# VHH binders against E3 ubiquitin-protein ligase RKP (RKP), part 2

Target 1, 188 residues: E3 ubiquitin-protein ligase RKP (RKP), of Arabidopsis thaliana (Mouse-ear cress) (q9siz8r82to269)
Amino acid sequence: KLHGDLDVSVSQREGISVVHHGVGPPIVGLEEFSICGDIRIVKPPLVLESLALFSSARANACIWKGKWMYEVALETSGIQQLGWATLACPFTDQKGVGDADDSYAFDGRRVSKWNKEAEPYGQSWVAGDVIGCCIDLNCDEIYFYRNGVSLGAAFTGIRKLGPGFGYYPAISLSQGERCELNFGAYPF

## First folded at step 1 (VHH)

Design c9 (framework vhh_5c3l_4)
Fold by ESMFold2-Fast, scan of step 1:
Structure c9 (fold): chain B 188 residues (1-188), chain A 124 residues (1-124)
Amino acid sequence: as target 1 above (188 residues)
Amino acid sequence: QVQLQESGGGLVQPGGSLRLSCAASGFTFSSYAMSWVRQAPGKGLEVVSDISGSGGSTTYADSVKGRFTISRDNAKNTLYLQMNSLKPEDTAVYYCAKDTVEYYYTSGEGFDYRGPGTQVTVSS
């Protein structure tokens, strides 16, 4: 095993090298240092509420290849943008998941898909719905489900990333919106 | 037992081309994503490109986009890297690497195996 596991250095946009080392946490959860705005855990482990006008967060897991799905159980029916974002996607008090070209989101309150611009997609959601957020990097597609029923391909030809970079489960919530995250329920 | 063996390296002039190959054995090749990783003299390791198990998805470092193409032949258990428009800064030892999982936690897992490497030298 002399030629086995090693640190990997990856070049990214702007010429910055990133070194990846080791095994991450055994449980997929919210990356609390990613939070922009104010998201609180109202029921552990992962029932969340936004206390700021607009809040965003990433999971602590990166999807580099293959398929992954996570679920969001809606506790409220207002504006939430649910999907996938790279580490470079800016989270601000006005911008979150789906507001930049390196992020993709579904919002069932406005019945829209977001990738920098909004386009009609999906169905209106209600409190109690379970939204599935799926990324398939083998096909370069993102699709969403409502209560186990596919809403169709939301995005095709999604932006390819450099090695060592990937998409993170990511959410943005308007003030007072609440959901429960379920990570790793449908690993691929 | 996992084995990876690179070939195809050599000396080439700037603007030239090389095609690297990696012969894999000891695991179900089509079930794992594969990568090409390089190390230039006095520098750290750089992931150049990766490809999904099916070959349906590929990615490239910004330094090689538009010049390098990764591909695989799952029937032959072989990974390839076509390198065009080579530059002196592409001089490095190139390694074939087997990825561990379809997803990674933050901070990454790295590779569970790599080959011994093949030297690429671009000079004029």
Scores: ipSAE 0.000, ipTM 0.145, lowest interface PAE 15.1, mean pLDDT 77

Design g1 (framework vhh_gefurulimab)
Fold by ESMFold2-Fast, scan of step 1:
Structure g1 (fold): chain B 188 residues (1-188), chain A 121 residues (1-121)
Amino acid sequence: as target 1 above (188 residues)
Amino acid sequence: EVQLVESGGGLVKPGGSLRLSCAASGRTFSSYAAAWFRQAPGKEREFVSAISSGGSTTYADSVKGRFTISRDNAKNSLYLQMNSLRAEDTAVYYCAADYEGWLSTSEYDYWGQGTLVTVSS
């Protein structure tokens, strides 16, 4: 809390707020202080591997209005829960994205969508797939893409948040799972 | 697809040792995380130990230093070596498997029928 305040700067654009440490332009990336578990950066900036049984992290970008998307290139095909979480969503060694009602995830290994409970959704994924994670706050919907093809609406009527709050790109990876995050695929 | 069968349970005196085995039948056991859970009379199932597909291990604080989990993918088997057994280790022990996951019972799709371990003087 005190340490984060000493190094933080914030840039706000329409619908997105980016937290950046130090001096320079704000860059969307992994919020390293959000990491629960153990995530290794295999190749800078954003090729990641989970070294703990279950690891979770948020991006440093808060989405509070509009339609936004990020992509995850899968380097492995095991359990990954990819989507969106609030700052308040609890990340523990047993809980990650999609395990609380303020987070939403797609898991293509189990072909399921998660919002506290699992429901069938999507398609089985393989290593080499690119998963698009889209939030549309104009419609209050979350949907996912596999290699550019829409999988349909995953969640509708997603919880509306008050002023000063938003959803963050967020991921959870089981041990040994590897992916690359891409936050620059779509316009700011 | 994995089917699990536990064995090796029995009666043992405090301070004794016991080795539990779990035989998995299924095509791709080596791709699964596996775990041991236990349920004592009148209690909820609790986590004991887990091993990832890559061989990394974790343990509940109550068994750390006394129990060792291991796997043999060539034999499709999971083991729990239990040393320095205590009366409070008395429980039905369950083998569980899933692709990878958490330390809670809700995250494992495949379960064995259980094997009873009784630690009594």
Scores: ipSAE 0.000, ipTM 0.121, lowest interface PAE 19.5, mean pLDDT 79

Design g10 (framework vhh_gefurulimab)
Fold by ESMFold2-Fast, scan of step 1:
Structure g10 (fold): chain B 188 residues (1-188), chain A 121 residues (1-121)
Amino acid sequence: as target 1 above (188 residues)
Amino acid sequence: EVQLVESGGGLVKPGGSLRLSCAASGFTFSRYAAAWFRQAPGKEREFVSAIYSGGSTTYADSVKGRFTISRDNAKNSLYLQMNSLRAEDTAVYYCAATRLGYSWPTHYDYWGQGTLVTVSS
């Protein structure tokens, strides 16, 4: 489940659509058909490792209204581009999240924000850090957090999408990079 | 001091072969993915082939089946075996390395100076 500002966030509330696979409750997780490259689940449910030079994936949750956040716990500190992408964002062996107009990413290895082009943003990250990826469609902004501390607005005036379209949590990982995705169900 | 030094370029006739080499120094090459890029006169730099630290390879469609990338970690070297060369393969060939995979060319950590390959008509 993604964090939200609608009090109790559920998979079928207005502002979020979750792709249903089979029977049972809609659960936010990795969208297997979105994977470009080679991403393996190292530890269930969502500890991921890239086995290809550059791998990308989206979650199965489409955000089209409201304010939502997911977190990424870094197990390695190398190149990872973390953020938000539409279905139209191309994932290839050389392009991922932040490499097209309709995707937005933070990369703490290179201390940069990506929306087609890189600009300085944020802080260097280390293994063990938790990166928050927040999208606020009420004011068309994207924010990132490091260990619960805001790094400030990364993107303002993000592209508005038409009916039937939205932004998905999305990640790109270089070879050997490992992280854990958290959509509001943290371990205890 | 980190260096990548290409060699093996030259003039070759269509249908001929060349083997390019890239010598790495100043870093632990075996932990890096490595790639060949090329830039033809008047064109943008384009991807040719990559090999990651574990040995798997990828190729641009234009060279697949004709070129073979390989590495020798004991010699800190990267190679590109180029067969069935065409006039359109004429370019400066660059060696590049990255510890953490790749995206656009700007995402590579280290670059060589380039070696010229000319395939005459």
Scores: ipSAE 0.000, ipTM 0.125, lowest interface PAE 15.3, mean pLDDT 81

Design g11 (framework vhh_gefurulimab)
Fold by ESMFold2-Fast, scan of step 1:
Structure g11 (fold): chain B 188 residues (1-188), chain A 121 residues (1-121)
Amino acid sequence: as target 1 above (188 residues)
Amino acid sequence: EVQLVESGGGLVKPGGSLRLSCAASGRTFSSYAAAWFRQAPGKEREFVSAITSGGSTTYADSVKGRFTISRDNAKNSLYLQMNSLRAEDTAVYYCAKGFRYSLTPSQYDYWGQGTLVTVSS
């Protein structure tokens, strides 16, 4: 079984499953074993910096029902691809969130939305902006916010997933890019 | 913020060699894929060669075996070693950088001003 040999527990609520390691309450955070490349938590709990050429990671929360949002506070304005990915989405030194058909990303550096291919979307971002990443599985849409203002629906008719699957908050950062993740309190 | 500046172009006879350089300023060159494109008179920009952030290289069939792309991340520089040059290699050569490799110009975020290469007998 997946993680059967590790000290792992799973907490579930309608529409969300959180994987928890250690003692204390389950907390939505970065899934460190999902990291491809080199992401450092430079200021706990969730100020992150990519030290590798291209780094990707998922949160430890799987969304399979309902409407959910997380936020990313940008400390740098370069290439970051922010959004949602399945567990099966491949992360490599060249591929991350938005590079396969089972992931969806907003990139405000290139003013683009990514689902395998790029299309124009959104607004240019600057350091200090807060980007909201929202998935609505009631209507199968993904949309983004910049500083609390909706950028409109980015993706409609998002890919349908089979039993036992869901979407994870997921990010990809080029080298030197820094951001802070905000998942809210558990449950979120 | 990022600027790309090409150098090394010039006039050379068929069979000669040139080395093009592209110097990048601004943030992290090493996190980006880089490519060379060229545009001959009256033609669209065509792909010449690309190198990924991980170092994998790709070449257009017309230059494979004659051209070598390389990068020096410590110097924020991209190079194109051009050997066995032919008259049909005459073009303005452009340096480009983007997050990932592509054969398509629209997938690159930053472009240089170009450097002219003339191959004449």
Scores: ipSAE 0.000, ipTM 0.126, lowest interface PAE 17.7, mean pLDDT 81

Design g12 (framework vhh_gefurulimab)
Fold by ESMFold2-Fast, scan of step 1:
Structure g12 (fold): chain B 188 residues (1-188), chain A 121 residues (1-121)
Amino acid sequence: as target 1 above (188 residues)
Amino acid sequence: EVQLVESGGGLVKPGGSLRLSCAASGSTFSIYAAAWFRQAPGKEREFVSAISWGGSTTYADSVKGRFTISRDNAKNSLYLQMNSLRAEDTAVYYCAARPYSIFHSNAYDYWGQGTLVTVSS
């Protein structure tokens, strides 16, 4: 058996960098090596379930300039923290997206926004809802949508940590929660 | 670009086992997610099992606990170990692949020709 270096490349356009293996178009998807806890792809290619008490993961796309959005289709209505995190945001079995200064999350089960502390925000969600997660680094704001309807600005004055900073689509799911991630219909 | 060829199908009695293989050629297979689908006579093609480029697996409810998907990237191969086979597992089994981290079930771009599995007493 041979073990070689994994071929990995980065494709960029202004404001976004995507890590891919250099075959075909640059595809935004789940960064499986980012997973903390136990997230399974229960309906390929894209429906995810947490099998651990609390699981977190990032996408393979880094946002460092401009306005970008991804969607989460909810298969279940329980605790899920959906949003944005830097590479430095710690993921543990009790801490995920929204539990540190460098991450931002919306949780429609508890009707709260999270950036280290919880504050009321948004609307209760139900299974079948599609949650939009938008970051605007031109204005330093994060806002969420429910079924295409804006819930308003959730966070303003988003931290820019340093010259190599960037935010990744990121999610945290309590045990048994399921969702489907959508990062856009087309490669860039 | 990848080409897939299945093998290992055959006739087996209920309760028996078979191991299906899928050989990949063309592109570097290790950067593809891969899956097994099947189509029984007179039925639509259905999902059986998938494995990501990173090794994460998932299974249809009908095969959980009986089938195991695995891959050997050094051999550019995908496998399906089928245990405790039932008459309702009779189908043509297809190997399918899609590029790294594509999140769409209908985005399987590469398909094999299929291999027939018949479970009959």
Scores: ipSAE 0.000, ipTM 0.119, lowest interface PAE 14.9, mean pLDDT 79

Design g13 (framework vhh_gefurulimab)
Fold by ESMFold2-Fast, scan of step 1:
Structure g13 (fold): chain B 188 residues (1-188), chain A 127 residues (1-127)
Amino acid sequence: as target 1 above (188 residues)
Amino acid sequence: EVQLVESGGGLVKPGGSLRLSCAASGRTFSSYAAAWFRQAPGKEREFVSAISSGGSTTYADSVKGRFTISRDNAKNSLYLQMNSLRAEDTAVYYCAADSTGPEYWLYGDTSSEYDYWGQGTLVTVSS
């Protein structure tokens, strides 16, 4: 039982559903129950560090219509797989964002895009870069940006499948990698 | 709270260029995401372009390669550089700001995502 009588709620508007606790407008942030591995919030609200060899997490926001973007400010330049995943993407100590169907990632350390398999994409990144992660469900495409400059379409043919359809901002970080997530706040 | 005032609209010939400005006042604008929308006579309001607090940009397909959005946080200003203008670009252009997440960035390209709006500036492209 939870003392203080805080309830888990789901707020929805066209194209996005957010899970939140308490009263007032929902806040988009990290879904702590989604974490596989060990991710520490180093500096609130969302400067994160992976303490395990490989850690993954989703945001508490499900995108099912429209065009949406979030940003990742890189504090380190090592392996991070940044993008979008459905609930069907398994997070394990070996597998994360981009390693399964319905999961799409950009990795600027290896200069590659991931959807089950790696293909060359984008540019090498450095600490201090801001990576934009955009999903466009009107065109069924995923795009990435580096410091406000488009890297072009990464993935096409992203389809809406099943009653549980929806894409979550999602990240995977190797040990010691740090980034800041930027989601905005979400009023209902 | 933020107030937005657009300027730079006017009459231009097809193929011409125009630069729109949006001046923000109130508390710090630099942490807000910002966007340009337009509404042509008899049409719905449509998305044109958006920019995050960190400078990441997105564009509607109809304007990609022709329009450039930018910001100057020291001046609390948002800009839209419009090149290769066409008759179909004729519209009232609005600037908008999203104050709901100064430290976070997740935005859509719908007008409901934005808390603050300017009064609009008219751009007419003569055929």
Scores: ipSAE 0.012, ipTM 0.216, lowest interface PAE 8.8, mean pLDDT 80

Design g2 (framework vhh_gefurulimab)
Fold by ESMFold2-Fast, scan of step 1:
Structure g2 (fold): chain B 188 residues (1-188), chain A 121 residues (1-121)
Amino acid sequence: as target 1 above (188 residues)
Amino acid sequence: EVQLVESGGGLVKPGGSLRLSCAASGFTFSDYAAAWFRQAPGKEREFVSAIYSGGSTTYADSVKGRFTISRDNAKNSLYLQMNSLRAEDTAVYYCAAELDYWGSPTEYDYWGQGTLVTVSS
């Protein structure tokens, strides 16, 4: 295990790796150094608002084996691309989650799924909805939920990653969009 | 100046067909998702169909199987082929464009002036 490098340590637990500061249980949250664009953290818990035309960020944890889910509570209903990305996914003012081979997103505003190209998927969302973002590396699938109801498999045969790589919870928001990220700090 | 100019609207009988066109200028059309919306008198503007920069499409349930959206990036054009038209399809049809990875929660970035489609005997 690596400890003390750059004042951070890495904890690995059965297919999930978390980068955290110091000692004690790892805390899953936003990787603030991943932010591209301009994201304001509005309030605890983790509520984010995009102040730039298009902003992206990822969590400080990745999955490389097994199954994991995180939730996004929508405070606005506009364009947001929610899902999973590797560190290789480019974050720019026009590119975010779903715009590269190793990234996958759901956008309920345009009722679409993104993996480089858009395809119809899911349902239109509204402010107040909770979107579940699930990845299952046992069957290489990604699927989404709206308020606990499955929208079906979004992506099948997702790319298998080499040793040392994993999928991160990742989000992209258009200007003015707000959401709350939940990595398990609250009951489902 | 960014412009979207619709054409092809007109009077058609129920069961007939029309092809709408939208000419885009003043921006790099290929970078944008494009969509058709419609607005009947006294009603809200409703979504009809969208096509993304990569060519993927989506449709409102009311038009699935009857309407086909397409684009020609070399001609900076968006199209809507409307078949099996019904009286309830009567509306002003607008084309709209938004950057694939950016948009307002309430509207698209760019809108045309609209073209009237009337389905009547």
Scores: ipSAE 0.000, ipTM 0.141, lowest interface PAE 16.9, mean pLDDT 79

Design g3 (framework vhh_gefurulimab)
Fold by ESMFold2-Fast, scan of step 1:
Structure g3 (fold): chain B 188 residues (1-188), chain A 121 residues (1-121)
Amino acid sequence: as target 1 above (188 residues)
Amino acid sequence: EVQLVESGGGLVKPGGSLRLSCAASGRTFSDYAAAWFRQAPGKEREFVSAITSGGSTTYADSVKGRFTISRDNAKNSLYLQMNSLRAEDTAVYYCAKDTYEFLPSGYYDYWGQGTLVTVSS
């Protein structure tokens, strides 16, 4: 495990690495340093709202092997790009998850999948829907779910780098959009 | 469809051991996380142990050091080795299979019918 300061540690099991503060059990949450734009935590721990025109963030969990999923409960139905990004993916006022080669997103407002370019995919979403974001590094595929129903494989042959690369749960929200992130309940 | 069948339960004296098995039809356990849950008479269902697709294990505090979860992907089976059994371990034990691993872990479906474990003299 890596310890830069006494307040920071890295907890790891095969396929996932989580950076957390303190010496307690690892907690998967939003990586505050990754935030581009302005994201408010409306209800702790993970009900989020974008206050800027376009805001992006990564979770503090790096997926580098295996098959992993997180969920996003939509509190609003507007433009949100939900999925996976490497640490190198650029987040700016104009670019977020799905706008570069090393990120992959689903947007149910526009019924599109994004990997630099948009293609039709999935279903329209509404407030109250739960979107599942799955990455399968055994098959090199990314899948999305709407309320537990598979929307099919969104991306195949997803890009891999050498040792130390990984994909992070990542989201981008237009101004006023709100969602709740769910990373599961069981400890490492 | 995925079918889960638990077996290995029975009556055992305190301090004894049992090995529970869960056989799955359909896709192999190598594709998924899997877990054991239990429900004691008159109580809510509780988590016991989980194993991820990569082989990492997690245990409830009440069973750490006494129970061991494992799987055999070639046999499409999940196991729970239970040692040093106590009266409070009396419960119906359920096998659950996760289609995907939540970070860090937690969602399970495809519940089996359960197998009864009774710990008494």
Scores: ipSAE 0.000, ipTM 0.166, lowest interface PAE 12.1, mean pLDDT 79

Design g4 (framework vhh_gefurulimab)
Fold by ESMFold2-Fast, scan of step 1:
Structure g4 (fold): chain B 188 residues (1-188), chain A 121 residues (1-121)
Amino acid sequence: as target 1 above (188 residues)
Amino acid sequence: EVQLVESGGGLVKPGGSLRLSCAASGSTFSSYAAAWFRQAPGKEREFVSAISSGGDTTYADSVKGRFTISRDNAKNSLYLQMNSLRAEDTAVYYCAAGPEYWTDLSRYDYWGQGTLVTVSS
């Protein structure tokens, strides 16, 4: 979950901006226009499967101050890169979250953290695990949790490029990988 | 460092099979992802298949169901079993190794010299 349950009745609070189209209260979900590759919604709203060799997407929530977290419930154990990306991070059929200097990812299949380069981090994951993805802009750190247990600081001194800069929850999935995103609708 | 040497290429008729091998030297090969790429005359080098250090596999759409990638970490070897070969599979096949399991050529630090596969009558 993001810090504070996100049944957000407002589209912006200090530290987070949620973009939405249409009627009703703003909710945090996938940004449709961010999707690169081919992602099937297996079960609305947020159980996803990659149909392409590599698919990426951002949420519709921009984090620019404070401490925030979302969760990913793994339905498969293969390669997924889970974390945070700016709007400028390129998503292609070969590159996603963690592949540019303005994005940060954890991959528990390869037991690695990604910020352009891979480094060992974390633990192997299995289907059924819940991965917490936390960004703390007060300390400029990113860290991950496995089933509620901290894996330690993954990244420190995270990149901030000035006014209008912000980080989005973001995921990349190899073909056949499946997960459920949780932005505060369900507890850990 | 890691050195990669491909073998098993040759001339085969349409519908035939070949098994390519890639022999790696170095104490770290088993910890790396490995992949096969190919380059046909006049075309760019393209992804064929990849396998992670843990055995997860992925395939290009053009070869799914026909090719099988595998590895033997005890022998520091990577294999590509190619079945139901077509004329459009004619290419130089390259073995690659790197820290990450991806379709992007730039993700691989180590490359073999290639082995030629020709599919013709």
Scores: ipSAE 0.000, ipTM 0.164, lowest interface PAE 18.9, mean pLDDT 81

Design g5 (framework vhh_gefurulimab)
Fold by ESMFold2-Fast, scan of step 1:
Structure g5 (fold): chain B 188 residues (1-188), chain A 120 residues (1-120)
Amino acid sequence: as target 1 above (188 residues)
Amino acid sequence: EVQLVESGGGLVKPGGSLRLSCAASGFTFSSYAAAWFRQAPGKEREFVSAINSGGSTTYADSVKGRFTISRDNAKNSLYLQMNSLRAEDTAVYYCATSLGYEDWGYFDYWGQGTLVTVSS
């Protein structure tokens, strides 16, 4: 037990739980304790670069019902796996978003969708593109968008856990890849 | 279960040729990068060659011009054609694949290896 060792604030909205460690109002951003590899904030608040061969992170927002979307503005066009993961998805120097059955990712460099295995999906992306990552727990589907244009349903019948079920915005970046995260693109 | 099974190793004389094969199962092979590594007794595992899902290849300087990596996605197979073999090429050769990331430095699934001995 860590009585008095944690200073945690939690904000609960309908279908969304935000965990904020420390003082002040809850802010949706990266969950620092989730970072595997080496991610640098190259321009505050959320322009990120991977300094390790493979880096992964979750946002501090857990989506457990309803429909939510975040956006990723690509600064580079290399391998990036963008999507959704539960807390059970392992992040290692070898494994990231899309490598476990409770995580889902789009990779426009390889034009593929990831849920354990890669399958063809979507369009090739370029630096400057904005990728929308949408989860709809009303119909259990995940969709991706490129510059506001739907790429179609990527995943249907997405895996549900039990009580405590929830998905986090999550990213995995190869070395040197850069992107900007936007958690305010769509209403909760 | 992801599985990689190497074959084709054996004894060959210097200057000879040998072709290694790797049979992949348990995943969509065509979607992922694959590589060959080797390990001589008492040495660290060394990168030899890699091929990505699109067919682009990379080679270690020690094997450039002598070895050719290739893949046959319809057969879920990876190959290494080794020509002009030297005593220094003697090693256990391992097939490897990367799931979730297409980088020749990121390989987490390995075969059991096949021994190649180059000796007169």
Scores: ipSAE 0.000, ipTM 0.084, lowest interface PAE 21.4, mean pLDDT 78

Design g6 (framework vhh_gefurulimab)
Fold by ESMFold2-Fast, scan of step 1:
Structure g6 (fold): chain B 188 residues (1-188), chain A 123 residues (1-123)
Amino acid sequence: as target 1 above (188 residues)
Amino acid sequence: EVQLVESGGGLVKPGGSLRLSCAASGRTFSEYAAAWFRQAPGKEREFVSAIYSGGSTTYADSVKGRFTISRDNAKNSLYLQMNSLRAEDTAVYYCAAREWDYSGLTPYEYDYWGQGTLVTVSS
């Protein structure tokens, strides 16, 4: 036995559950065990780069009630699929956020919204843009923002989940794409 | 809507080089995931190389280090530079593109196809 062994800690507020594999209070961040592909933290705390052809990850925060948002500051403008996914959403070297019906993504490189299939949505993005990813479980809707300006409702009537299940902030990045995740202390 | 036309196929000796071209009409190639596939007589179409939106590339193990995929946005064209050709590279080569999606490694993942160009490697 070693003194100071690491323990899993869980914090729950109404509508959000956060899991932290460390010492101290739970902090919203990247769930490293969720990573498919290869994502490097190029600048702490959360400036990320994909080193594999297609990489995906979830945050350690599960949203199951209320209205919540996180932001992604783009350092590159290529293919990135940003949004929300359940734990059951498959992450592979070819499939990520928005490629299955239990995930929802915005991709400003292809000007598309993804829920298994692509539909036109939003605006072209450029490096330096800040993309807001909002889920509203009071209305069952998902919205995206570009530099604080709403792009409109992307998805309405999103799939309702049973007790114990929820949506996680989730991202997929093609090789060489880079972004910074911002969860604040807690989502909006 | 995208229409693809391949060219550059021909007869070449083992160890030789050949450059294939694929011209796109209607839309800019730089906004698509694009790939080269090949089909030898009596075999299924197999993946050769892909270039993704943003410029990342991937290659089948059988061609890695010998083939190079590239695109020229000004000419709206996709290329495959083939070096150190082998008899086993003999096939009809197809250009493929995907709209709204990233490119995959299987033919069923591509929306648009060219008619093909024949490459024969023999002495």
Scores: ipSAE 0.000, ipTM 0.111, lowest interface PAE 18.1, mean pLDDT 80

